VH-VL binders against q9h9l3. Designs and how they scored, part 133

Target 1, 176 residues: q9h9l3
Amino acid sequence: PRKMVAIDCEMVGTGPKGHVSSLARCSIVNYNGDVLYDEYILPPCHIVDYRTRWSGIRKQHMVNATPFKIARGQILKILTGKIVVGHAIHNDFKALQYFHPKSLTRDTSHIPPLNRKADCPENATMSLKHLTKKLLNRDIQVGKSGHSSVEDAQATMELYKLVEVEWEEHLARNPP
Short names: E, the ipSAE of ESMFold2; O, the ipSAE of OpenDDE; V2, 0.75 times the mean of E and O plus 0.25 times the DockQ between their complexes.

## First folded at step 7 (VH-VL)

Design W5 (framework fv_unasnemab)
Fold by ESMFold2-Fast, scan of step 7:
Structure W5 (fold): chain C 176 residues (1-176), chain A 122 residues (1-122), chain B 107 residues (1-107)
Amino acid sequence: as target 1 above (176 residues)
Amino acid sequence: EVQLVESGGGLVQPGRSLRLSCTASGFTFSDHYMDWVRQAPGKGLEWVAEIRNRFNSYTTYYAESVKGRFTISRDDSKSIVYLQMNSLRTEDTALYYCARDEYSGSYYFDYWGKGTTVTVSS
Amino acid sequence: DIQMTQSPSSVSASVGDRVTITCRASQGISSYLNWYQQKPGKAPKLLIYDASSLQSGVPSRFSGSGSGTDFTLTISSLQPEDFASYFCQQANSFPYTFGGGTKVEME
């Protein structure tokens, strides 16, 4: 079913010494890579560390950002009932304070056939950047200005599509 | 709930212009792709144009038969999509539907307006 | 442009009958095929999207199948409200194109 989306979130540091990861941007793309959602999100707590080198988030992005509670509602409406693809997706769900059913979740950091295609150990957790370079011959997350969550979500969907047929067949025979 | 209401149709002479409007309500208009689909009297459906949303740079697409003559645009602040029709021809005579393109899982028109009639005649 | 050939152009059927409509694409469209129902004087209504997914609120007697170039819409047990025209539509590439339509008429 093409009721499948890919998600990637960017987090900033809040709480003591900026150690808490709070949602500050979310991008969701459809099966073909079209963008369904891409908003900067204002955390309910004071931002201590923008983590700009990785997140790409700066103070100016917060000026018209969607408040967390509103953004969460919008995002959950898109995700509910769909197969959601992500890379290390548990971090995104944690930042969203959301539980998505395991049967509808696909984590490209934990799909053995995908690692096998990349000549990596099946049980290793490989970075999105590494898998994208190996399997799609494309460099993502380049430079020092931060990552594009849109680019990351698109790469994640394309990676999943490489193993979709065999992995969906596996899950149908071995329900999670 | 979701409603699309077309307006602006009428009788026009060949070579003239007409602007159609479609007012949307009941959903977050700025998050959706919007399309125009027409149907000539007693004939089938013909896709005319699409405008994508703010997340996809408001990119526009047109059927070859209308390229260079028709322009699709939108005003997210008013929840309106427009179809500016220039250099109208008799073969443009049709009922014009506004449709919402649900692109989250696939691409399909899940809601349609009732249509507005355009008649191009001398 | 991708041409969508729909058959038959019309079919006469009775309540309770099984009706099958076919749609053929001139090139591969994966599963990007939708089916719409249109009653006289009314706007089209989405029945099936992505070849086989039933739209919310549409009765389970409607089903779709196929992939690539050959697709079918089946009405397992025709009801009085099902006498209408049916159109397939490909959403694989621009321009989007529709089949010529099939009119399901009462015998």
Scores: ipSAE 0.544, ipTM 0.836, lowest interface PAE 2.2, mean pLDDT 92

Design W50 (framework fv_unasnemab)
Fold by ESMFold2-Fast, scan of step 7:
Structure W50 (fold): chain C 176 residues (1-176), chain A 122 residues (1-122), chain B 107 residues (1-107)
Amino acid sequence: as target 1 above (176 residues)
Amino acid sequence: EVQLVESGGGLVQPGRSLRLSCTASGFTFSDHYMDWVRQAPGKGLEWVAEIRNKFNSYTTYYAESVKGRFTISRDDSKSIVYLQMNSLRTEDTALYYCARDEYSGSYYFDYWGKGTTVTVSS
Amino acid sequence: DIQMTQSPSSVSASVGDRVTITCRASQSISSYLNWYQQKPGKAPKLLIYDASSLQSGVPSRFSGSGSGTDFTLTISSLQPEDFASYFCQQANSFPYTFGGGTKVEME
């Protein structure tokens, strides 16, 4: 079988009024939750809004951050040819300016069996925090100092593993 | 090309110490877990220790037979992994291999050095 | 510790033969099982990882199968360069453990 990783990115606001989401941190973990990548990333544009409550990014994290072009190259080398798991993962791929094959992409915000296990409407978009609490009995994204993308990536992988067998069978019968 | 070169082996009396080194080249050493695996003369393979990378806090793991006596460490700036062996016993006699542990999707030793021989004898 | 039992300890075979080697784990290791080949005086070489994934550069005559506790390495048509020792290894939990090895020797 293909190798599987989980990703979670943090974005900051750039461009007019901070409306553009630019990559500022990326965490990638393997199937068992070991960290393959975790770097602060310097956007090529001026940061207007750190979005610290959610991103956990502060000005000091940018001092020795990896430039976007270099970080993107490192990240893509890890993702290429692997099944990539994420939560609302289209946002992460957009920030990376990257297209990952849909056949190798797994989005835990859009897996009906996962919502069903959590007693949520099958086609609703549920937050990572809610699914993790309901299914893993674990609190993530606690406090006001921002999210840990490592913690989020690890939780995302564990959530996917709960439905992996049935979802992979579904995808084999119903290719994307 | 990927290369791992072990050194530091030799003949030593029981109770003494040796430090093995493994110099890596041809890949980004700091991104990999590194392991030591030994093989006694005419016997099979025995995993000894692993050191993880910076992303995983340089955590270390040991086989019970060596725990408390051996210490694995690394110097990413020099691309070297070490095995400090204290309180050596005759049963530690073996060829010691350095191995790269690929962990991006699974765990396996994709590259090995040629090994360095440790003989513990009076 | 997870005990890895490998069988047979040795097998005599001829070029062109199909050779099968079995490895059994004392508890479930999912698919975290690797196979290595070792020739006399040489370091081990990775053949198969994650139970069934063929390492790049390894001939297609080598294949692995199994999950949980029972695993098999198959050489579909033995070649002269395949006379060697073979070891399985579990990577499910620490300590990592190896099977006792199988020596494939000329009949």
Scores: ipSAE 0.488, ipTM 0.830, lowest interface PAE 2.5, mean pLDDT 92

Design W51 (framework fv_unasnemab)
Fold by ESMFold2-Fast, scan of step 7:
Structure W51 (fold): chain C 176 residues (1-176), chain A 122 residues (1-122), chain B 107 residues (1-107)
Amino acid sequence: as target 1 above (176 residues)
Amino acid sequence: EVQLVESGGGLVQPGRSLRLSCTASGFTFSDHYMDWVRQAPGKGLEWVAEIRNKFNSYTTYYAESVKGRFTISRDDSKSIVYLQMNSLRTEDTALYYCARDEYSGSYYFDYWGKGTTVTVSS
Amino acid sequence: DIQMTQSPSSVSASVGDRVTITCRASQGISSYLNWYQQKPGKAPKLLIYDASNLQSGVPSRFSGSGSGTDFTLTISSLQPEDFASYFCQQANSFPYTFGGGTKVEME
């Protein structure tokens, strides 16, 4: 069988008025939450908005950050051939300029059994913070100094593990 | 080619100290967890200690039989993992292996050194 | 600590035989169970990881199965180079623990 990892990225604003989301940090954890990768990443474009309230990124983090092209290569080596778990993972893959096979992708923002366990409508898109509080009784993304992509990736893996058996059986019978 | 080479073993009296070293080559040492596993003469394998990598805060774990006496540490710049053994006992007599812990998907020792012999005797 | 009970302690076999080794954990370890081969005077070699995954370079005659507490290593058609000791190891929780070993020896 293939190995499973969870990913969470932090983006900063580049381009006109900071509207473009560019990768500035990526964290990847294994099935048990151990960190496989956690680096600040330097976008190739000028950073207009650090979005520090959410990203936790400050100018000082960019001083020794890994250039985007190099970081992308490192990250893709870890993700290739693995089942990758994320929350609203399309945003992470877009920031990485990467297409991961849908058969190996698990998005905790679109798993009906997970919403059902949280007493939420199965078709609703719930935030990672909300699902983690409801299902794991844990507060993440606390405070105003920004989110931890490590903490978010760990929470995402733990959420997926709650429905893993049921969801993998569903996918085996209903391939994407 | 991945290679792990242990050194520092020898004959010591009970109560003394000894430091083992394991020099790694052929892979990015700083990305891996490193472990020590021992084997008493004619006996089975016993896990001794693990040190995690920088991404996981160099966290250390020990078997109960060695807690407080042994210290695992690493120098990423030299690609060396150490095992400092204090207050040695006759039951610490064993061949000591250095092992690489592959942790990207599951935990397992995919490469081992040839071992270094520690004999604790009067 | 999780105790790993391995059986048999030894087995005499001939080339071409099917050999089965079992390992039982004192509590649930999910699939965090590895199998190693050790030849006299040599370091252990990884055969199977996470209960059922064959390590690269290991012959397909080796297979692993099980989950929870009961695990099995099977050698479907024993070859001369397979006469060795075999150890299971749980990686579910610290301290990591090994089974007592099984010696596969020539009849």
Scores: ipSAE 0.568, ipTM 0.850, lowest interface PAE 2.1, mean pLDDT 92

Design W52 (framework fv_unasnemab)
Fold by ESMFold2-Fast, scan of step 7:
Structure W52 (fold): chain C 176 residues (1-176), chain A 122 residues (1-122), chain B 107 residues (1-107)
Amino acid sequence: as target 1 above (176 residues)
Amino acid sequence: EVQLVESGGGLVQPGRSLRLSCTASGFTFSDHYMDWVRQAPGKGLEWVAEIRNKFNSYTTRYAESVKGRFTISRDDSKSIVYLQMNSLRTEDTALYYCARDEYSGSYYFDYWGKGTTVTVSS
Amino acid sequence: DIQMTQSPSSVSASVGDRVTITCRASQGISSYLNWYQQKPGKAPKLLIYDASSLQSGVPSRFSGSGSGTDFTLTISSLQPEDFASYFCQQANSFPYTFGGGTKVEME
């Protein structure tokens, strides 16, 4: 098989009123869920809102965090040439300021067979939390400490594996 | 240039201990899983132990033949992986290789050291 | 443990010959199979990973195929430097296990 990884990023608020989403953590796992990368990332702009309830990021995590430019280089070396799985992955690529080929991108928020297995409308964008609960019978993103991007990346890979054979055959017949 | 250099081998009596070291250079050591693989004289290869990286909580795994007697550990600040061998048996006699486990898409040993010889004999 | 049965144990061949080595797993390992070459007195060298992926720097005369339980390593046109021992290794489950090896020797 092709090398395949799953990614999940956490963003903090920068810019006016903290409305700009800036990369502050990135986790990448391999096909079996082993962690290839998991670093806190220091945005180049002042953090206005840590969004801790969702991101899990606190001021302490910025101490010794990898600067954005360096982290981006490290992450892109892992992603380049691989099939990259994510959930609403456009947001992760936007935060990385990166374009990944559509032919090598798998977005679990836009895979109709996955929604079908979850008894959801094929064209709806379902949350990672909902799909994971429905299809894997597992609760993620629980509690007040914020999301774990490692947990999210692992869940995303497991969800993709449920439809991998069917979806790869579909893409071979209907290239993006 | 990626290099792995093993040391610490020697001749020891059964029941004694020996500690092997493997010094890595030429890559970001802290990002990689590290393994020990041994080869008895004139025999094939036998996987001995693995230690994962910090991202995977330094978890360790052992072959059943050495479990409870051998301990793998690492010092990322020095780029060294260790194999502490206790209660040595004559069947532990082998050339011990240090190997880098490339785990980014699949698991395989892409670089090996030259090995260090351990002889367990009375 | 997953047993890896490798055959033949040895093969006599001449330069220019096609050599095929087989490896069978006692249970399914998908494509998590690697091939290594070992010359006398030297460490093993990775040739092929993930059943069919050629390691950078390895000559194209080496190829691997198979999935599940049956795998092959093929050397399409044997060169003098290819006389060596070859080992398969499964990486699907712990412990990692190796085949018994195949010695490719001069005919």
Scores: ipSAE 0.337, ipTM 0.756, lowest interface PAE 3.7, mean pLDDT 91

Design W53 (framework fv_unasnemab)
Fold by ESMFold2-Fast, scan of step 7:
Structure W53 (fold): chain C 176 residues (1-176), chain A 122 residues (1-122), chain B 107 residues (1-107)
Amino acid sequence: as target 1 above (176 residues)
Amino acid sequence: EVQLVESGGGLVQPGRSLRLSCTASGFTFSDHYMDWVRQAPGKGLEWVAEIRNKFNSYTTWYAESVKGRFTISRDDSKSIVYLQMNSLRTEDTALYYCARDEYSGSYYFDYWGKGTTVTVSS
Amino acid sequence: DIQMTQSPSSVSASVGDRVTITCRASQGISSYLNWYQQKPGKAPKLLIYDASSLQSGVPSRFSGSGSGTDFTLTISSLQPEDFASYFCQQANSFPYTFGGGTKVEME
């Protein structure tokens, strides 16, 4: 079988008024939550807004950060040919400037059975924090120091595992 | 391409110490978990220890038979994994293999060295 | 510790035979089971990982099946280079444990 990984990225604001989201950290974990990749990434453009409250990224993290082009190559090497799990994963792929096949992509923000288990409307987009609290009884993204992309990737994998059998069967019958 | 070369084995008396080394080449050593597996003469395989990579805080795990006596460590700058063996016993006599643990999907030893022989005898 | 019981301990076979080796875990290990081949004087070589995934470069006559506690390695048509010892190994929990091995010998 194909290997499965979970990804979570942190973005900083670049471009006019910091409105462009540029990759500044990426974490990838395996099925059991072990970390395969976790690096701070230096955007090629000037950082206007670190978005520290959300990203957890500060200027000090950029000093020895991996340049975007190199980091992208490392990340794509890990993702290629694997089932990739994420939450609102289109944002991560956009920041990576990468297309991953839909058949190998799992987005925990768009899995109706997962929302059903959390007593949420099946077609609503629920936050990772909310689903993790309801289904895993765990608080993530706490405090004002920003999110941990490792913690988020691990939570995302654990959430997917709750519906994996049901959802993989659904996808086999209803290919994307 | 991928190579693991063990060294440091030898004949040693019970109660003494020995340090094994495994030099890796042909891959990004720092990305991988590394393990030691031993095989007593004419016997089967016994897992001894694992050390995880920097991303996983260099966490270590040991077989109960060696816990407290053996220490696994690594030097990523030199691509070497070590096994420090203290208070050696006759039952530690074995061929010691270094193995790479592929952990991206499932855990398995995809590459092994040729082994280094440790004989504990009086 | 999870005990891995491997059977048979040895089997005599001829080229072209189907050889089946079984491995039983003392508790559930999902699909975290690997199979290795070892030839005299050589290090073990990975054949199959995650119960049924064939390692790159390994001939298709080797196959693995099973989940939970009962696992099987099958060699569909034994070749001269397949006379060797075979070991199963669980990677579900620490300590990792190996089966006792099966020696496939020439008749």
Scores: ipSAE 0.389, ipTM 0.811, lowest interface PAE 3.2, mean pLDDT 92

Design W54 (framework fv_unasnemab; at its last look DockQ between E and O 0.26; V2 from the best seeds 0.00; counts 0 for: pae E 10.2 > 2)
Fold by ESMFold2-Fast, scan of step 7:
Structure W54 (fold): chain C 176 residues (1-176), chain A 122 residues (1-122), chain B 107 residues (1-107)
Amino acid sequence: as target 1 above (176 residues)
Amino acid sequence: EVQLVESGGGLVQPGRSLRLSCTASGFTFSDHYMDWVRQAPGKGLEWVARIRNKFNSYTTYYAESVKGRFTISRDDSKSIVYLQMNSLRTEDTALYYCARDEYSGSYYFDYWGKGTTVTVSS
Amino acid sequence: DIQMTQSPSSVSASVGDRVTITCRASQGISSYLNWYQQKPGKAPKLLIYDASSLQSGVPSRFSGSGSGTDFTLTISSLQPEDFASYFCQQANSFPYTFGGGTKVEME
C-alpha cells in the first residue's frame, strides 16, 4: 500500500523563557522520499528561542513563513486517511495540535524489529540518528547548525521500509 | 475544472527546433509534477520527460531517445510547462500530450491535455 | 529499461462479456502499475492506479489486480462505451514505460 507518508517537524520556543514548543517547520515525504510538503511556519506567539542547534530555524526563515492556522490545514489534508510514519511522532502531532488514529500511526522509535536489526535492545528508545547510521550507513543531523526535517523524514521512511512487511503483519494480528 | 492546453506543434524539417507549451488551470500548478507523453500516428504511448515541483528542486527526467536533445522546464508564475525540442528527427513525429503527474500516494497521470501535433518531415 | 508486455494486442468481444487484459513487467515493479483507456481521437483517461485502485468516476466493472511482474485489468460486463484501447504503464523506475496496448473491438 502506498497510502503512507513520513513526517518530521521542527519546533521553536515560545512562552515564558521559551519553554513552550511551537511548530516552526514541517516536512512530509511520500513512500519513495519525494517531498510533499516543506514549509517554515510562523507560530501565533512571539518566538523567544529559535533552538537553532536542533531546529535549524533562524529569524530569516520566519520572513514570509506560512501562518500556523493555514499550514495546519495544508498538513492535515495530506495526513488524513494515510498511514503516517514518524520518529517519536507524538511530539509532531502535539505541535500540530492534531490527533491521528493510532491504527494509522507508525513510530520508528517504538518498533521492536527495527531495534533488533540495529543490534539494540528491542524496547529501548533509540535516536533517529543512531538507527539511520546502524541500518542505512548514513550520517544525518551532522554538525551544530540544526537538523533538516526533510532529511529526517526521508530517513524515517527508509527505516520503516526495512521492517514494513513484518510490522504490518504484526499490527494486523495485534491491532493497536 | 482542471484543464491542460498544449500548443506549439507544427510541421518542421529534420534538424530544426520547436518549443511546446502547456498552459494549466483549475489547480495549484506549482504543487504538481508535470510530464510530456507522446504518441506516434497509429502507435502506442511513449513517456518523454518529467519535471518535479519546487519542493523537489525542479529535477528533470528524460527518455533515452530524447536525452540531450529535449529540455523540459516550467514557469510556475504563468502555470506553464515547456518542452524545448532540438535536433528533431523523423522518429519524433507524434501527438504530444501534457499530463499532470500525481505523486502523493503513488505515481500516475490523472489529467491529460488534448495534445499538439509535431510532424518532422523533409 | 523495464519492458511492459501487454496481451492480447486485440480482442473481439460482445456487450456483457468479461474481458481480461494482462500486462507483464520485465522486472519487479511492486504495485506501481497504472491502466489507461483511450478512445479514437481522444487523450488517454486514467482508469486504475497503483495496480488495483479505481480512479474516482470510473465504473466499478473495471478492476485491477497483481503485484511484482504480473498484472491484470478486468472488465466484468462489457458496455458499449468500453470499446477502446487500453494501456498499462509502470511508474516504478525511469524511464516510465507503457505496454503496447490492447484494442477491445466489437464482435
Scores: ipSAE 0.661, ipTM 0.858, lowest interface PAE 1.6, mean pLDDT 92
Fold by ESMFold2, look of step 8:
Structure W54 (fold): chain C 176 residues (1-176), chain A 122 residues (1-122), chain B 107 residues (1-107)
Amino acid sequence: as target 1 above (176 residues)
Amino acid sequence: EVQLVESGGGLVQPGRSLRLSCTASGFTFSDHYMDWVRQAPGKGLEWVARIRNKFNSYTTYYAESVKGRFTISRDDSKSIVYLQMNSLRTEDTALYYCARDEYSGSYYFDYWGKGTTVTVSS
Amino acid sequence: DIQMTQSPSSVSASVGDRVTITCRASQGISSYLNWYQQKPGKAPKLLIYDASSLQSGVPSRFSGSGSGTDFTLTISSLQPEDFASYFCQQANSFPYTFGGGTKVEME
């Protein structure tokens, strides 16, 4: 794979009591942080809890949102054949109803060299906000208006770049 | 099949204006950055302008030689990119190519149109 | 602006020859260097992107190398359809700039 992208998603609550996480926004950036995709997405099920404090999703965003099936097709076209970087990325793929090849997946929540660089336990799952503050001296997810998936995807790519050489060499020696 | 077709070139006197169009087909136009590149007769290539996609707020970039005189724009619903050329000078005489940037941000032009000729002379 | 100095300006070669074209940037451009082929009366065609990556549909006899300021396009065994002009282009910063070109001619 010659190209690398970073993805971040925002989810809303569907299903009984809003406990199911369904995709409501997805942002994809390239290696340089240029935005390749950023759309609000209408889940196929009734939204029970917009989770706005964290997701940033409000009812008005859903009025003209792209239906999930269409958005999924657009997103998967971008992801196919690429190294995909994310933070706790399994949740993003689950919301997409998709499983990217493990050999092409990079999860910044599970990279020991990145945790070490942040003076965190190497086996801990650290938040994107925490890693970004410690390693990039940048505040993301500020305030209570919810997260920006564009901002988060861009931060995720910059974090990966800090350990890219070491981690890619590790993965070459230890294929997933 | 990706196609880019330029139009709107012609002969014009210095100080006049022209508007070039580039009609795109065969790909998702709204995902891509679009550029204009020109080539004076018997000369090399000169990048002129870029317009980014909707996700990057349609931001524009210009070569210094055209800044303030040329304006790049796009209409994603029609799959057209435009170059408005004002205050034309004889050094603007060239074959103008429309070029597609690959959406990955690699900043290379993977498809080019055949070009449209602009001649600026008295 | 980043100046791209391309050499030679022309080369006379025969089918089967190995042809090497160089491109030097006035400042470091990492690997953000692309190569294009242009035949008379036609638009440029992308050959190599990011210094060394071969564009889909381009024959494997074309290869690119280099990083920083010094870059090379190599045609390992020249074919009749390879007589053309070749241009490098930096994509590190605006304005994107092209080399002056190298014309590969039949001797």
Scores: ipSAE 0.007, ipTM 0.562, lowest interface PAE 10.2, mean pLDDT 89
Fold by OpenDDE, look of step 8:
Structure W54 (fold): chain C 176 residues (1-176), chain A 122 residues (1-122), chain B 107 residues (1-107)
Amino acid sequence: as target 1 above (176 residues)
Amino acid sequence: EVQLVESGGGLVQPGRSLRLSCTASGFTFSDHYMDWVRQAPGKGLEWVARIRNKFNSYTTYYAESVKGRFTISRDDSKSIVYLQMNSLRTEDTALYYCARDEYSGSYYFDYWGKGTTVTVSS
Amino acid sequence: DIQMTQSPSSVSASVGDRVTITCRASQGISSYLNWYQQKPGKAPKLLIYDASSLQSGVPSRFSGSGSGTDFTLTISSLQPEDFASYFCQQANSFPYTFGGGTKVEME
């Protein structure tokens, strides 16, 4: 279905010792991989740890970042009514302080046919990087500059498309 | 406040060229897809062209009626989208609107300019 | 190309009336259908996007429904400011195409 988007978020550390994960970047792509949304987001609390080597977020990115409340509204508008695809997507929703309907959510970290296709145990939790390499012959998250949320969202969508027909049929027979 | 202001319209003879501009303000222009839509006098709306953003390689799309003659482009540093119109025909006579796609592929136009008039006549 | 057939081309109505406009696509366009309002001498204004989603700031008397090929715009109780032309637009595939328009006139 075309009414489908993939999402990936990057988080920074806030709160005491930076243990709170706060949304700092969100990327959303459509079924064709077009970037619908890609914004740096300013957390409501002071950033203690940018987690740059993983998140790719630097202080300079926060200078003109979109305030969280505004960004959240924009993102929710895009997601509403869509099937949302993500990898370990519960982390993204948590950072957004928003929970999409389970029936409209697709988590590529929990799709047995996808793991099977990648010659992985069906019930194992595989990384996006590993699945992307195995199934798309593509390297993502390379280097020490941090993740690209756009790249990750696009990879996630492409992975899902590999098993979309089979998985949607399964879900139709077994509604969550 | 979001604003789109078209300019460059005028009266030209068939076969001539004209360049339209649309200056955007009040939002992050570089994030959005931009489109041109035209409306002939007393007629309906006709989509003309789209240009995507930097994240999507500035790819362009055209209506069949203008392919090979019109070119859409943009300058993000100036927040301007252009429509270069070559080999103009009488049927190109219309009010030309600049329109914004809200989220780079929302597939609807949430803001429109007031338009600029193009008249092609011998 | 996807042809959008809009009906009626014009309708006469009075304030308070229920007005229904239909748009039919020549092929399935899922929910990628938008509705615009245009007043004389003004640019189009987005009313409904994705078949049934109300644009911010648009009165609740406007509603959209439908999927696939048949879509409907409804004004539950026509107000004086609603006399205008209305257009549907498909965004399922390029080229984007519009319906022929419906002019809502005062009876």
Scores: ipSAE 0.010, ipTM 0.608, lowest interface PAE 8.6, mean pLDDT 93
ESMFold2 (binder alone), look of step 8: mean pLDDT 94; pTM 0.945

